VHH binders against F-box/LRR-repeat protein At2g29910. Designs and how they scored, part 16

Target 1, 352 residues: F-box/LRR-repeat protein At2g29910, of Arabidopsis thaliana (Mouse-ear cress) (q1pey8)
Amino acid sequence: MGSRDLISSLPDEILGKVLSLLPTKRAASTAVLSKRWNNLPALVDKLDINDAIGGPGGFPEFIDKTLALLTNSTTIKRTSLNNEFQYGESQVNTWIRSFLERGCLQLYLNAQSLYTIDTEFFTSNTLVELTITGGFSPDGLLPPGGVFFPKLKTLSLVLMTFVDSDMYELFISGCPLLEEFLLRNDEIEIPPVWNALVSSPSIKRLTIVHHFPNYREAHDGCWFRTPNLVYLDYSSYVPDWYEVDLGSLVEARLDLRSWERLRDEKAGGYGDCDSVYDDEEYPDDPILGDVTNLVTGLSNIKTLHLSPDSLEVFYFCCKSMPVFHNLLTLSFESAKKEAGQCCHFSSISLLT
Short names: E, the ipSAE of ESMFold2; O, the ipSAE of OpenDDE; V2, 0.75 times the mean of E and O plus 0.25 times the DockQ between their complexes.

## First folded at step 8 (VHH; framework vhh_brivekimig_d4)

Design u1 (from t2, 14 letters changed; at its last look DockQ between E and O 0.56; V2 from the best seeds 0.00; counts 0 for: pae E 3.8 > 2)
Fold by ESMFold2, look of step 8:
Structure u1 (fold): chain B 352 residues (1-352), chain A 125 residues (1-125)
Amino acid sequence: as target 1 above (352 residues)
Amino acid sequence: EVQLVESGGGVVQPGGSLRLSCAASGFTFDDYAMSWVRQAPGKGPEWVSSITGRGGWTLYATSVKGRFTISRDNSKNTLYLQMNSLRPEDTALYYCAKGSLEEWIRHFQSGYDYSSQGTLVTVSS
């Protein structure tokens, strides 16, 4: 009675702010559910739905009750749905639809599974930031006019894939005011479906990590149709072809990775000293990938950051090097360590 | 409670075929993705394939792409794996799992038990 009574005595406004800072599962365990809970949903600014470990008993019922109490509220501005192991597609789609209908501004979806979603209802006139992990299979019609999120500024697709490549372009085109796009996939075992095309007149900052060492066929080409792009952070194994529209680009950070380096590491040292056929393949294997058109597209930038692997790619996979007349800063990364170690950087500024 | 019962394993020569089945109960089958995972003796678990709840999207590990086909019959609450062009390295105990690769590994790593026996596939001359 004592500790629970002290929490119950807090003013509703303070309790609502405290609950907004906590995951919703924790918030439910710290709140008095009877009388005061009826008023708390109107004060909650954040809803975090997470069930990673332990007994999930009553969690879907709590969420359904909370959403029912919020039917006339516009106070939820940020929502995080972390659906790891326990909820079916029908329940997850119902929750997502409810969040979008209530004017959510920021939505984090961690599905960690493969879901069917009804794209006809996957829309919001208020959403500004969206982060998705996991897989989606579209079902049903697109929203009217093909517009998913007319006000979205930031889209992050992290360890995420769609059922096909067309959905990437439909989704990006359905976000006409998008300014920042992040696509980060370095999952080796999940096959890539992204066709390496980004087409948007609005994107100003683009971050791409596309690491699929076991899927050489996924690296036939890369297309950046982003005429207003200002910043590019790009890490990928080198495709055979680039087609780029980067006329507004000011700064690029490149981590270009050679297929030849990967091929040598995979072939390893098991018989390297004793194996003549390994030596013959090593020096005479064809060079894969061509970054010429990418590098030409960067010729007017002011700031360029290069990983060590990118220097080798420029040497082996670039047929001609433009003159960088506008380059003010050229930075070379020396090495990267795991998160528990100091990062090492060195940079050289050029004035030309 | 979730119950998954695998069957269809056996001994097959290289190049042969097998069809694995997984009978599911205790949950709304068509509302969940399903996966096949295999474990060779003395090795860690290896994801093989996943399929969405409605069956419209399938994923395969590189080692089995083009040789294995995952499917499901939601009217029978049954998951299948058609295994063609079998190789000795496909020899393993095969498990079905509710969810995708990450859900299976997370349950396995956290010590939660899918009380399934699996079905043994042996590919040998």
Scores: ipSAE 0.305, ipTM 0.655, lowest interface PAE 3.8, mean pLDDT 73
Fold by OpenDDE, look of step 8:
Structure u1 (fold): chain B 352 residues (1-352), chain A 125 residues (1-125)
Amino acid sequence: as target 1 above (352 residues)
Amino acid sequence: EVQLVESGGGVVQPGGSLRLSCAASGFTFDDYAMSWVRQAPGKGPEWVSSITGRGGWTLYATSVKGRFTISRDNSKNTLYLQMNSLRPEDTALYYCAKGSLEEWIRHFQSGYDYSSQGTLVTVSS
């Protein structure tokens, strides 16, 4: 009973969608199955390129062959590049260029190695979503005309390092339609040039992870100039000051960490070394930070999620009693990282 | 074949300075990030510093920040590590690596990078 190749009888469009669900390497390999399949890889709407499978050997050739096969393809909407192994910087940039030239709507870049990324890529008329994760750093020269992403709605920067604060600000300002912004810096020892500033009238959802326990200077201040922000997920050590415009904020998740607690944790680990740290007079007043302006900026919030540390910070680092005029839901996260169990503590209507 | 040859190690007193060099061959040097890693006696490998291929971006471990400077001369295919204000805790075998620490570890464990002998830095009074 000849196994009817039922799959090959499907319309090309359907087959293209099916192939788009596969890693690109697997999708490409189907082209050799039969004449029927030879042109099907060109119908994929997603490029998922990952070197984790099979190692670095032959990976560049694979990408080049794949790109050659897709030269006439205008259907690619999403491109993902995941490099666990090291490649030439020029080669990586060549790949990125090729992806962007094809007019992808979504670009995901992840690299374990360190690469300089060409700033020419900071202009795209087609990108709607951009994610950069890992060891990417722009070169020092911005493209002629500056950063410009006229259609970018979602931006995720994870462990990306900018040359300077100006470049970072220009990057954000170059996204006039940016609605969702994720900025995460928690796995690097050296703080990127962020200056704790987010300024955009278009951002509605903001996620920030900013953890540099060894660099207090990275936590001097925080600026939220986001008048249309409705959701904030903010994790950071407490800065010395806040400047906030959060007039539209509806919901916030806060994970604020105290510097004092960090000192205690560091002091507990060095038990036995009698290092006579000379009493250099640590200035008596432990700079705990100040969340007063942040709390004031949150006065109209409806839903607030607080970590245990955030509660402590509110108690110790707020100069005035927090007043929430419109708070409907207050929830506390359990200290146990593992259990995502949001203890929904019921609406204590603090009817003052 | 990738070859990395470290040099410049020695014995120095606390507060002293050394400059390490790594001669690289077998690949397009200026196209790859390079790193210094070190291994102290009885400890695991530790990342020290990294520099991008063009030299535009440098990173340092917190333990060496402000004291060490990584640089490269692409015309000479050479990576450098200027070490100032050396401390006893800096005592280690220093290795030049192509790429990240993880890549170095992988190569080291696989036995492929036998060409790198490291250079010994001893900081002792």
Scores: ipSAE 0.473, ipTM 0.771, lowest interface PAE 1.1, mean pLDDT 85
ESMFold2 (binder alone), look of step 8: mean pLDDT 78; pTM 0.786

Design u2 (from u1 with E102K; at its last look DockQ between E and O 0.58; V2 from the best seeds 0.00; counts 0 for: pae E 3.5 > 2)
Fold by OpenDDE, look of step 8:
Structure u2 (fold): chain B 352 residues (1-352), chain A 125 residues (1-125)
Amino acid sequence: as target 1 above (352 residues)
Amino acid sequence: EVQLVESGGGVVQPGGSLRLSCAASGFTFDDYAMSWVRQAPGKGPEWVSSITGRGGWTLYATSVKGRFTISRDNSKNTLYLQMNSLRPEDTALYYCAKGSLKEWIRHFQSGYDYSSQGTLVTVSS
């Protein structure tokens, strides 16, 4: 009973969608199955390129072959490049260029190695979503005309390092339709250039992770000039000052960390070394930071989620009693760092 | 075959300076980020510094920031580490690596990077 190849009888459009569900390497490999399948990879709407499987050997050739196969493809909407291994910087940039030239709507770049990314890529008329994760840094030269993403709605920058604050600001300002912004700077020893400023009238959802326990200067201040922001997820050590325009904020999740606690943790780990740290007079007043302006800026919030540390920070680092005029839901997160389970503690509806 | 040859190590007093060099061959040097990694006696490998292929981006471990400077001369296929204000805790075997620490560890564990002998830096009074 000849196994009827029922799959090959499906319309090309359907097959293209099916192939889009597969890793690009697997999708590409189907082209050799039969003449019927030779052109089907060109119908994929997603490029998922990952070198985690199979190692670095042959990976560049694979990408080049794949790109050649898809040269006439205009259907690619999403491109993902995940590099666990090191490649030539020029090669990586060549790949990125090729992806952008195809007019992808979504671009995901992840690299474990360090790369300078060409600033020419900071202009795209088609990108709606951009995610950059890992060891990427733009070069010091801005593209002709500056940074400009006229259609970008979602931006995620994870461990990306800018050359200077101006470039960072230009990046954000170059996204006039930006609605969702994720900025994560953790797990690196050196803080990226972040002037502690998020300024945009278009951003509605903001997620910030800014953790540099060894660099207090990275926490001098924080600016939220986001008048239309409705959701804030903010994790940081407490800065010395805040300047905020959060007039539209409805919900916030705060994970504020105290510098004092860090001192205790660092002091506890160094057991017995009697190192007579000479009483250099640590200035008596531990600069704990100041959240007063942040709290004032949150006065009209409806929903507030606080970490245990944030509660402590509110107690110790706020010069005035927090006043929330419109607060409907206050929730506290459990201290257990275990993975992702937001223990929804019961919404104590403070019915004022 | 990738070859990395470290040099410039020695014995110095606390507060002293050394300049390490790494001669690279077997790949397009200016197209790859390079790193310095060190291993102190009885400790695991520690990342020290990295520099991108063109030299436009440099990174340092907190422990060496402000004291060490990574640089490269692409015309000579050479990576450098200027170490100033050396401390006893800087005592280690220093390795030049192609790429990140993780990549170096992977190569080291796989036995592929036996060509790098490292250069010993000893800071002692």
Scores: ipSAE 0.453, ipTM 0.760, lowest interface PAE 1.1, mean pLDDT 84
Fold by ESMFold2, look of step 8:
Structure u2 (fold): chain B 352 residues (1-352), chain A 125 residues (1-125)
Amino acid sequence: as target 1 above (352 residues)
Amino acid sequence: EVQLVESGGGVVQPGGSLRLSCAASGFTFDDYAMSWVRQAPGKGPEWVSSITGRGGWTLYATSVKGRFTISRDNSKNTLYLQMNSLRPEDTALYYCAKGSLKEWIRHFQSGYDYSSQGTLVTVSS
């Protein structure tokens, strides 16, 4: 029964780096099998807590044990909680609060349930990057002065929703140094809550994927109050109007989706048969969506990338085109990668 | 031991209404989101609606939005589903589940703590 594993023969410093690459629950189990490994958790610079590996049995105790080891003298750069199993709201909030109190630089939070979150304690003086998935309803007061993350540079809300739109604004305003914001919701069946408002003096890069084809009523308007924005990557079904402050914008990638194309696809390629109850046969509905103010707000950019659907939106949903005096690069991106075109122009006038 | 007992199913005409109940025990009810799930004959399970532990936030599948209302009474450990404007397509075995929409996707491997027996809703005639 004399067997040798290759991992145990490595120097302690290398073993610490190997443990940083494993899920934390697995890494602790490995340490139990080797006495040499028991003091190596102090060398971990990434904490990955994932209950999908090894299942939920003893998971709360494992978290507490792991946190106790980290308070010894460890500096942890990243913390990731991937909670595949349902735990109680009070326990999940306690875990989140503990992670934030211990001061990591990067936090990935994947909470697989609808949670009430204790917003008064959802704060950190050290956090630089935050990614959240899940469904959250706020509870309690704001943090002191309404500041959640004073040092946060990157916020990503991925397959994530709040109970109401106010929380989006509260998070953004509570992150005064925020430079990059990503909001991505596609292929999600719940009603949208985001009120299509981004207001921040600090955001320089904005990525929005907001695909809710069944919720036209939630696309009344869109506000980009981002005067220092440099890069915009925006994919959405178009609202009825835009109000934008994009004076610093240099590069935009647009994937605009028209409601007229969706309506045509639903009605088919042929004319309607004789039915009195087809409302579309009687009145001619107006073309839905208006990107005129968005396009005008882009008039001074140097680089523009357009999806095929965006060209259709420009044709049907844009009442006038500004002169693009500064445009250097214009590319057309295929959904199927058939014929993308990257063109450089010293001056472009897209006529109304 | 988690126990979920559904009731309130029956036979109803199209356009009618029913109110389903789910009595829960074996866990701290108000600390967990709850969902309604249905299974039509010969089909896989379909998520219907979810509600947060405190009841302040509700979500619905597009097929039932505006017709169904999920609610809970945490003092009685009871989950409800008010179903209005019923259609033949709503015919299914309805059961409640501990958890929410995202955890439902993981159901086949690790998503739910307990499976109930459900209550049958038939919309016909």
Scores: ipSAE 0.299, ipTM 0.633, lowest interface PAE 3.5, mean pLDDT 74
ESMFold2 (binder alone), look of step 8: mean pLDDT 78; pTM 0.792

Design u3 (from u1 with D30S A33S; at its last look DockQ between E and O 0.54; V2 from the best seeds 0.00; counts 0 for: pae E 6.2 > 2)
Fold by ESMFold2, look of step 8:
Structure u3 (fold): chain B 352 residues (1-352), chain A 125 residues (1-125)
Amino acid sequence: as target 1 above (352 residues)
Amino acid sequence: EVQLVESGGGVVQPGGSLRLSCAASGFTFSDYSMSWVRQAPGKGPEWVSSITGRGGWTLYATSVKGRFTISRDNSKNTLYLQMNSLRPEDTALYYCAKGSLEEWIRHFQSGYDYSSQGTLVTVSS
């Protein structure tokens, strides 16, 4: 009798798992086709709402209908909202609040339009993983008690801008059990107002990508107040100074960019002797950036991975080098002049 | 029907200031991001700035950052652009648009037409 009859013969809990593997629009459509299926959306494991599939027509009504099918007994582990098209901010915030109130464990928010998040209600006692990509900005209000997500373990902010630099620290402080933090700001033209401070006693793994070559002011200083950090993946143009607490750090991957390297890459390398006839073309410019305190903070590290540009930074932007008493592995990347094409890795184990 | 009416353009000298206004109707203004876009004579359109519905988030093109300020008054359904330290290259017809930078880019790449007259800003001495 075909695949439809086979699917209908499955127990309700298995049908719920099957429906969780489908986009939410298709899962809800299946429920409309059968009376037995009308109640199965309550067993859906994932709520995936994406307006790129089927376009914006009827999208708010679809979300409203999908949410109306959910009950207090509905267990949804993952919720994803991808807004390619523009909607009203009040409606988007109502959707976000509803997702949080239903107790999901994982929330993914992505938007192409700029939306202010109503942060007074941006909280959940169950959320473990949060990813925000693109055009969301907190409104600066705090939830009661200043706690956003008491159980959050993983936070990823990708190409996300805040309009208030204090909100980064308030948000992190509102996630007291946070263990993994990712901040990526390298594919947008306009720098966020991030104050380059990460302060958390709970973060164990930190990934930072912060590349704004045309905005020196986006790299004034950097603070890592992360005493329990064990893994650091850090890629940035070098600020004027660092203040770090990295005493627990075991492994670091560094891609440090000098401002002189950026100048050389725009000019096609080091020195163009055929084009220099002005004695002012080689001024005695100061070396920008100072990684001394960062490097000193790495003194207990066991594994250090360095990009080619980081070696240049150590040479020009580091006033003193500590003794690395615990270093077991030192790895180097080798790359062609064109970034990202071929990176050869080599490692040396110092103590085996 | 969405209606956007720009005003406040004029002739100013280099280094001068000007404030543009955009009166909006036909939609719930406070629920939507708004943008300013400009088009110099003989050039393609250029995005200038965007602001969220409640005004908490602003974004500027590199060419105007530090000189222009976008703002809105949701009680009057009005979008503003304060332009300071004006330069001759700021000479253009200025439009307001409903939506963010990404929606604006998508409309132009898809060939969407915006039917408004804009407000002309001329910077010359």
Scores: ipSAE 0.123, ipTM 0.587, lowest interface PAE 6.2, mean pLDDT 74
Fold by OpenDDE, look of step 8:
Structure u3 (fold): chain B 352 residues (1-352), chain A 125 residues (1-125)
Amino acid sequence: as target 1 above (352 residues)
Amino acid sequence: EVQLVESGGGVVQPGGSLRLSCAASGFTFSDYSMSWVRQAPGKGPEWVSSITGRGGWTLYATSVKGRFTISRDNSKNTLYLQMNSLRPEDTALYYCAKGSLEEWIRHFQSGYDYSSQGTLVTVSS
């Protein structure tokens, strides 16, 4: 009884969707199954390029071959590049260029190695979502005309470093329709140049992770000029000052960390070294930071999630008693660093 | 075949300076980020510094920031590490790495990088 190839009898559009669910390498390999399948890889709407499987050997050739096969394809909507292994910077940029020229809507870049990314890529008329993670840094020259992403709605920058604050600001300002912004810098030793500034009238959801315990200067101040922001997820050591416009904020998750705790942790690890560090009078008032302006800016919030550390920070680093006029839900996160289980502690409805 | 040859190590007093060099061959040097890693006796490998292929971006471990400077001369296929204000804790075998620490570990463990012997830096009074 000849095993009826039922799959090959499916319409091309369906097969294209099925193939889009597979890693690109696997999808591409189906082209050799039969004449029926030879052109099906061109119908994929997703390129998922990952070198974790099979190693670096032949990977560049695979990408180049795949791109050549898809030269006439206009159906690719999403492209992801995940490089665990190191490749030539020029080659990587060539790939990125090819992805963007094809008019992808979503671009995900992840690399373990450090790469300079060409600033020409900071202009795209088609990108709706951009994620850059793992060691991409722009060169020092902005493209002619500046940064421009007219359709970008979602931006995620993880471990990306800008040359200067101006370039960072231009990057954000170059996204007039940006609604969701994630900025995470918690796995690098040296702080990037982001100056704790987020200014955009279009951003509605903001996630910030800014952890530089060894660099207080990286936490000198924080700006949230986001008048239309409705959701804030903010994790940081407490800066010296805040400037905030959060008039539309409805919900916030705060993980504020105190500098005082860091001193205790650092002091506890060095055992008995009697090093008579001369009492150089550490100025008596350890600058603990000031969250007063942030708290004032949150006065109209409806839902607030606080880490245990944040509660402590509110107590020690706020010059006035926090006043929340519209607070409906207050929740506290459990100190257990274990994985993602938001213990939903029960909404103490402060029925005023 | 990728070859990396470290040089410039030696014995110095605390506060002294050394300049390490790494001669690279077997690949397009300017197209790859390079790193320095070090391994102290009885300790695991530690990342020291990295530089992008074009040299436009440099990164340093907190422990060496302000004291060490990574640079490269792509015309000579050479990576450098200027080490100033050396401390006893800087004592280690220093290796030149193509790419990240993780890549170096992978190559080192696989035994394929027989050409990288490292250069010994000893800081002792």
Scores: ipSAE 0.567, ipTM 0.832, lowest interface PAE 0.7, mean pLDDT 86
ESMFold2 (binder alone), look of step 8: mean pLDDT 79; pTM 0.801

Design u4 (from u1 with S50T; at its last look DockQ between E and O 0.53; V2 from the best seeds 0.00; counts 0 for: pae E 4.3 > 2)
Fold by ESMFold2, look of step 8:
Structure u4 (fold): chain B 352 residues (1-352), chain A 125 residues (1-125)
Amino acid sequence: as target 1 above (352 residues)
Amino acid sequence: EVQLVESGGGVVQPGGSLRLSCAASGFTFDDYAMSWVRQAPGKGPEWVSTITGRGGWTLYATSVKGRFTISRDNSKNTLYLQMNSLRPEDTALYYCAKGSLEEWIRHFQSGYDYSSQGTLVTVSS
């Protein structure tokens, strides 16, 4: 009767989804399948729950039964929930709470829908890595002491993660040991709510992608209050001003983008084209964006990587260029970066 | 199974107001975000607004922000769109949709149609 008997009574569709949790690629026979079920708890390093492969039919029941069959042990290392289809908020909250209560180390949530998460229970004393892609917006009371994940080291927030700008700050402050933070606000039809503030004494590596070419108001200013930051990977359209605390910064990769009319409207100096026609004394339009304080805040770094667009930003949107006394490596990214592949670039080692 | 019935459209002069309604059935209404989408004659569909299941968060397309207000009454399983300061470019067939903009775009790109009538809004003199 044991666990093997219980599992063998599952509907075929549910059994197929459970088999996707095993490291082996394909079941061969009833005897091999029976052996795999007998070893299921010992083999579960990753719990990857994905409704895109089999569709939404029976998916909530599958998750509920899978959780009921697992032991109370803490042997599950990674849990991934990829919900391509929309489910009810109450059910999704139940799933997330169950994952957190079982003590996983890594949690990956991809909803591609907007769900409100009950923040009082959105906490874990074991979680080390959290990725939220899509609309998992906290709501309600904070966890005890305002601490969400006391051991979290890595946080990635991708697209519409929070509906309230203050929640970004509250959530980061609720992760006091956070070392790596990625925030990606690519162009979407939903206006951004992030106030462009990152404040954390613990973050050492920061990656920001903030691209809203049709929403100039989303790029008003930017604050980096990250005194212990060592590495910055920053891609954004140029805001009107910066306020930065980057005293520990060693390496930066910049992909700064000018507003399109600045590049086209100023005919001189860009690519040696029409350089004689520089009408600086009588400009047609004001220069949009100002990276002066960001660039000044970077003046003591040792390694700087610049995209081609960033060079244009330095020319058009930087009122004064500091001397980079400590710079050892200056790289110009001249090749297109493909998804999942390495960048190609030219670099110069500066010896002083 | 899911059924959405739009109403409240009509003809109005520029600067006027209309309130659209969407009666929902076949699912647990307050557990889902809801959206309004419009389709002008000869154009593709355009997302207008989204509201979360609990109603705590509303999102608007830039073209309608400040003029349109999305709301819901979960006790009546009804979604609303209050449209103020209407312009001729707001003329379209308006549909409500279960889910967020991302879900609607995925279904539209796959050729899925919600098989609803929509409600026609015409802004003209």
Scores: ipSAE 0.289, ipTM 0.658, lowest interface PAE 4.3, mean pLDDT 73
Fold by OpenDDE, look of step 8:
Structure u4 (fold): chain B 352 residues (1-352), chain A 125 residues (1-125)
Amino acid sequence: as target 1 above (352 residues)
Amino acid sequence: EVQLVESGGGVVQPGGSLRLSCAASGFTFDDYAMSWVRQAPGKGPEWVSTITGRGGWTLYATSVKGRFTISRDNSKNTLYLQMNSLRPEDTALYYCAKGSLEEWIRHFQSGYDYSSQGTLVTVSS
C-alpha cells in the first residue's frame, strides 16, 4: 500500500507556511525531495540563518545558495542571522544587504564576533522590527540623508556601540513611529557611546539596562524625554542627575543600583594586601547619585515595581520624600537572583 | 591555511614598554577582526584587546586600558600591540587571534594550532 504523500497534496501556500516553521537549512533541503518541492522554499516567509549547527564550514556557501534559491521570493517577512563563528566583514554585510533588499519586515542580527555594519543599512522603508545584538557597530559615516526608518515600531539594541552620541540620537530620531525601544548594555567591560538620553515623542515602552560599575562617567546623567511613555523598565547605577518628562507614565519597573554597595564589594574581594593606598582623601561626600528628579517625574505613576536596591537608593539618594499621588500598586522584587519567580508580593494598597 | 606569527616579546622592567607584532597570512586580513589574548603561567587565557577589520573600532580589557594600544597595518597584514607602563601582572604568553577569545579557545582546543607559538612577555624587576 504505497504511503500516499498526503503532504505534497496540500496547497503551495500551506506548504510554504509549514516550511516556514522549519529551520531554513531544513526548508531549503526539501527542494531536492521532488519536482513538486523544488519551488516551495521560495514560499517561505521566514529566514532563520544560524551557524551553530554544522559549524562554519560551508556556511557561507549555504547562505549564498539559499539566497540564490530565494532571489525571486517576495514572501520573506522575517530574517534572522545568528553568527557564532567569525566570517569576513564584507560577507556579513553582503548578507545583510541581501536581506534588506528583499524587503523584510523584521530583521534580527546576532553575532559573537565584531563586525562593522554599513550605515547604508540605516535606511529601510519596510522594516517594522529591528534587533541588533552583539558585535555589530556602525562605521563613522551616516548614509546620505541620515538615518531613516519610517515604519520601524520596535527597536532592540544590545551591546551595540555608536561612533558618538550624535549618531545614537540620529538613529532614534530617524524612527518617527518607534513605539518600543530596548537598549541593553550589561555584558561589556567598556561602555558604548551613550549619553543616557532617550528622546522621542513616539516611544510608549522603554527598556534600558545600563550597567557599567567600573565607569562612573558612563552614569553622569540620564535623560528621559518621552512624554508618551506608558511603561518603563529601567536598570542602572544611579546617575548624578536626571532630566525627565514622563507625564504619561503608568507603570515602571526600576532596578537602581547604588555605587556605595560596589565599593563594599570591591573592598571585600581584595584580601589583606596591605596596599597602603595612600589615604588620598576620597572626597568625603561619596557621590551617591541623585534620583530626586526621577522620583518627582514618577509622581503620577499607577504601578511601581522596585528592586531591593532601588528601595535603598530611594532612601539614600532622594533629597525629598517620594510622593506618589496616583500610586495604586507597589511591588517589591525579591533579592534572590535565582530563577524567574517574580514573587508577586501582594498589592499593598497604600490607601491614601 | 591561516598563519599567525607573533613577535616582539622580551624581558622588561616594570614601567617599561614593548611592542608586539603579529604577521598574518592565509586569509583576507582586512576583512577580519583581530585580537590579542594572553595566558599567564598557571592561569587561563585572557582577552586583551580587539580591533575590527578596517580598524575603526578598538576594544580593551579593563586591566590594560590606557596602557595598551592595538593597531593594524592592513597593507602589511600585521597586527600590533603597543604595551606601555608594563606591570608584573602583564607577564604572559601573548597570542594573536583571528576573531574573539572564544574562537581562539575553540581553535586551540581543537588542535588547530595556528602555527602560533605566541610571544613571551616577562615583566620583572
Scores: ipSAE 0.463, ipTM 0.761, lowest interface PAE 1.1, mean pLDDT 85
ESMFold2 (binder alone), look of step 8: mean pLDDT 79; pTM 0.797

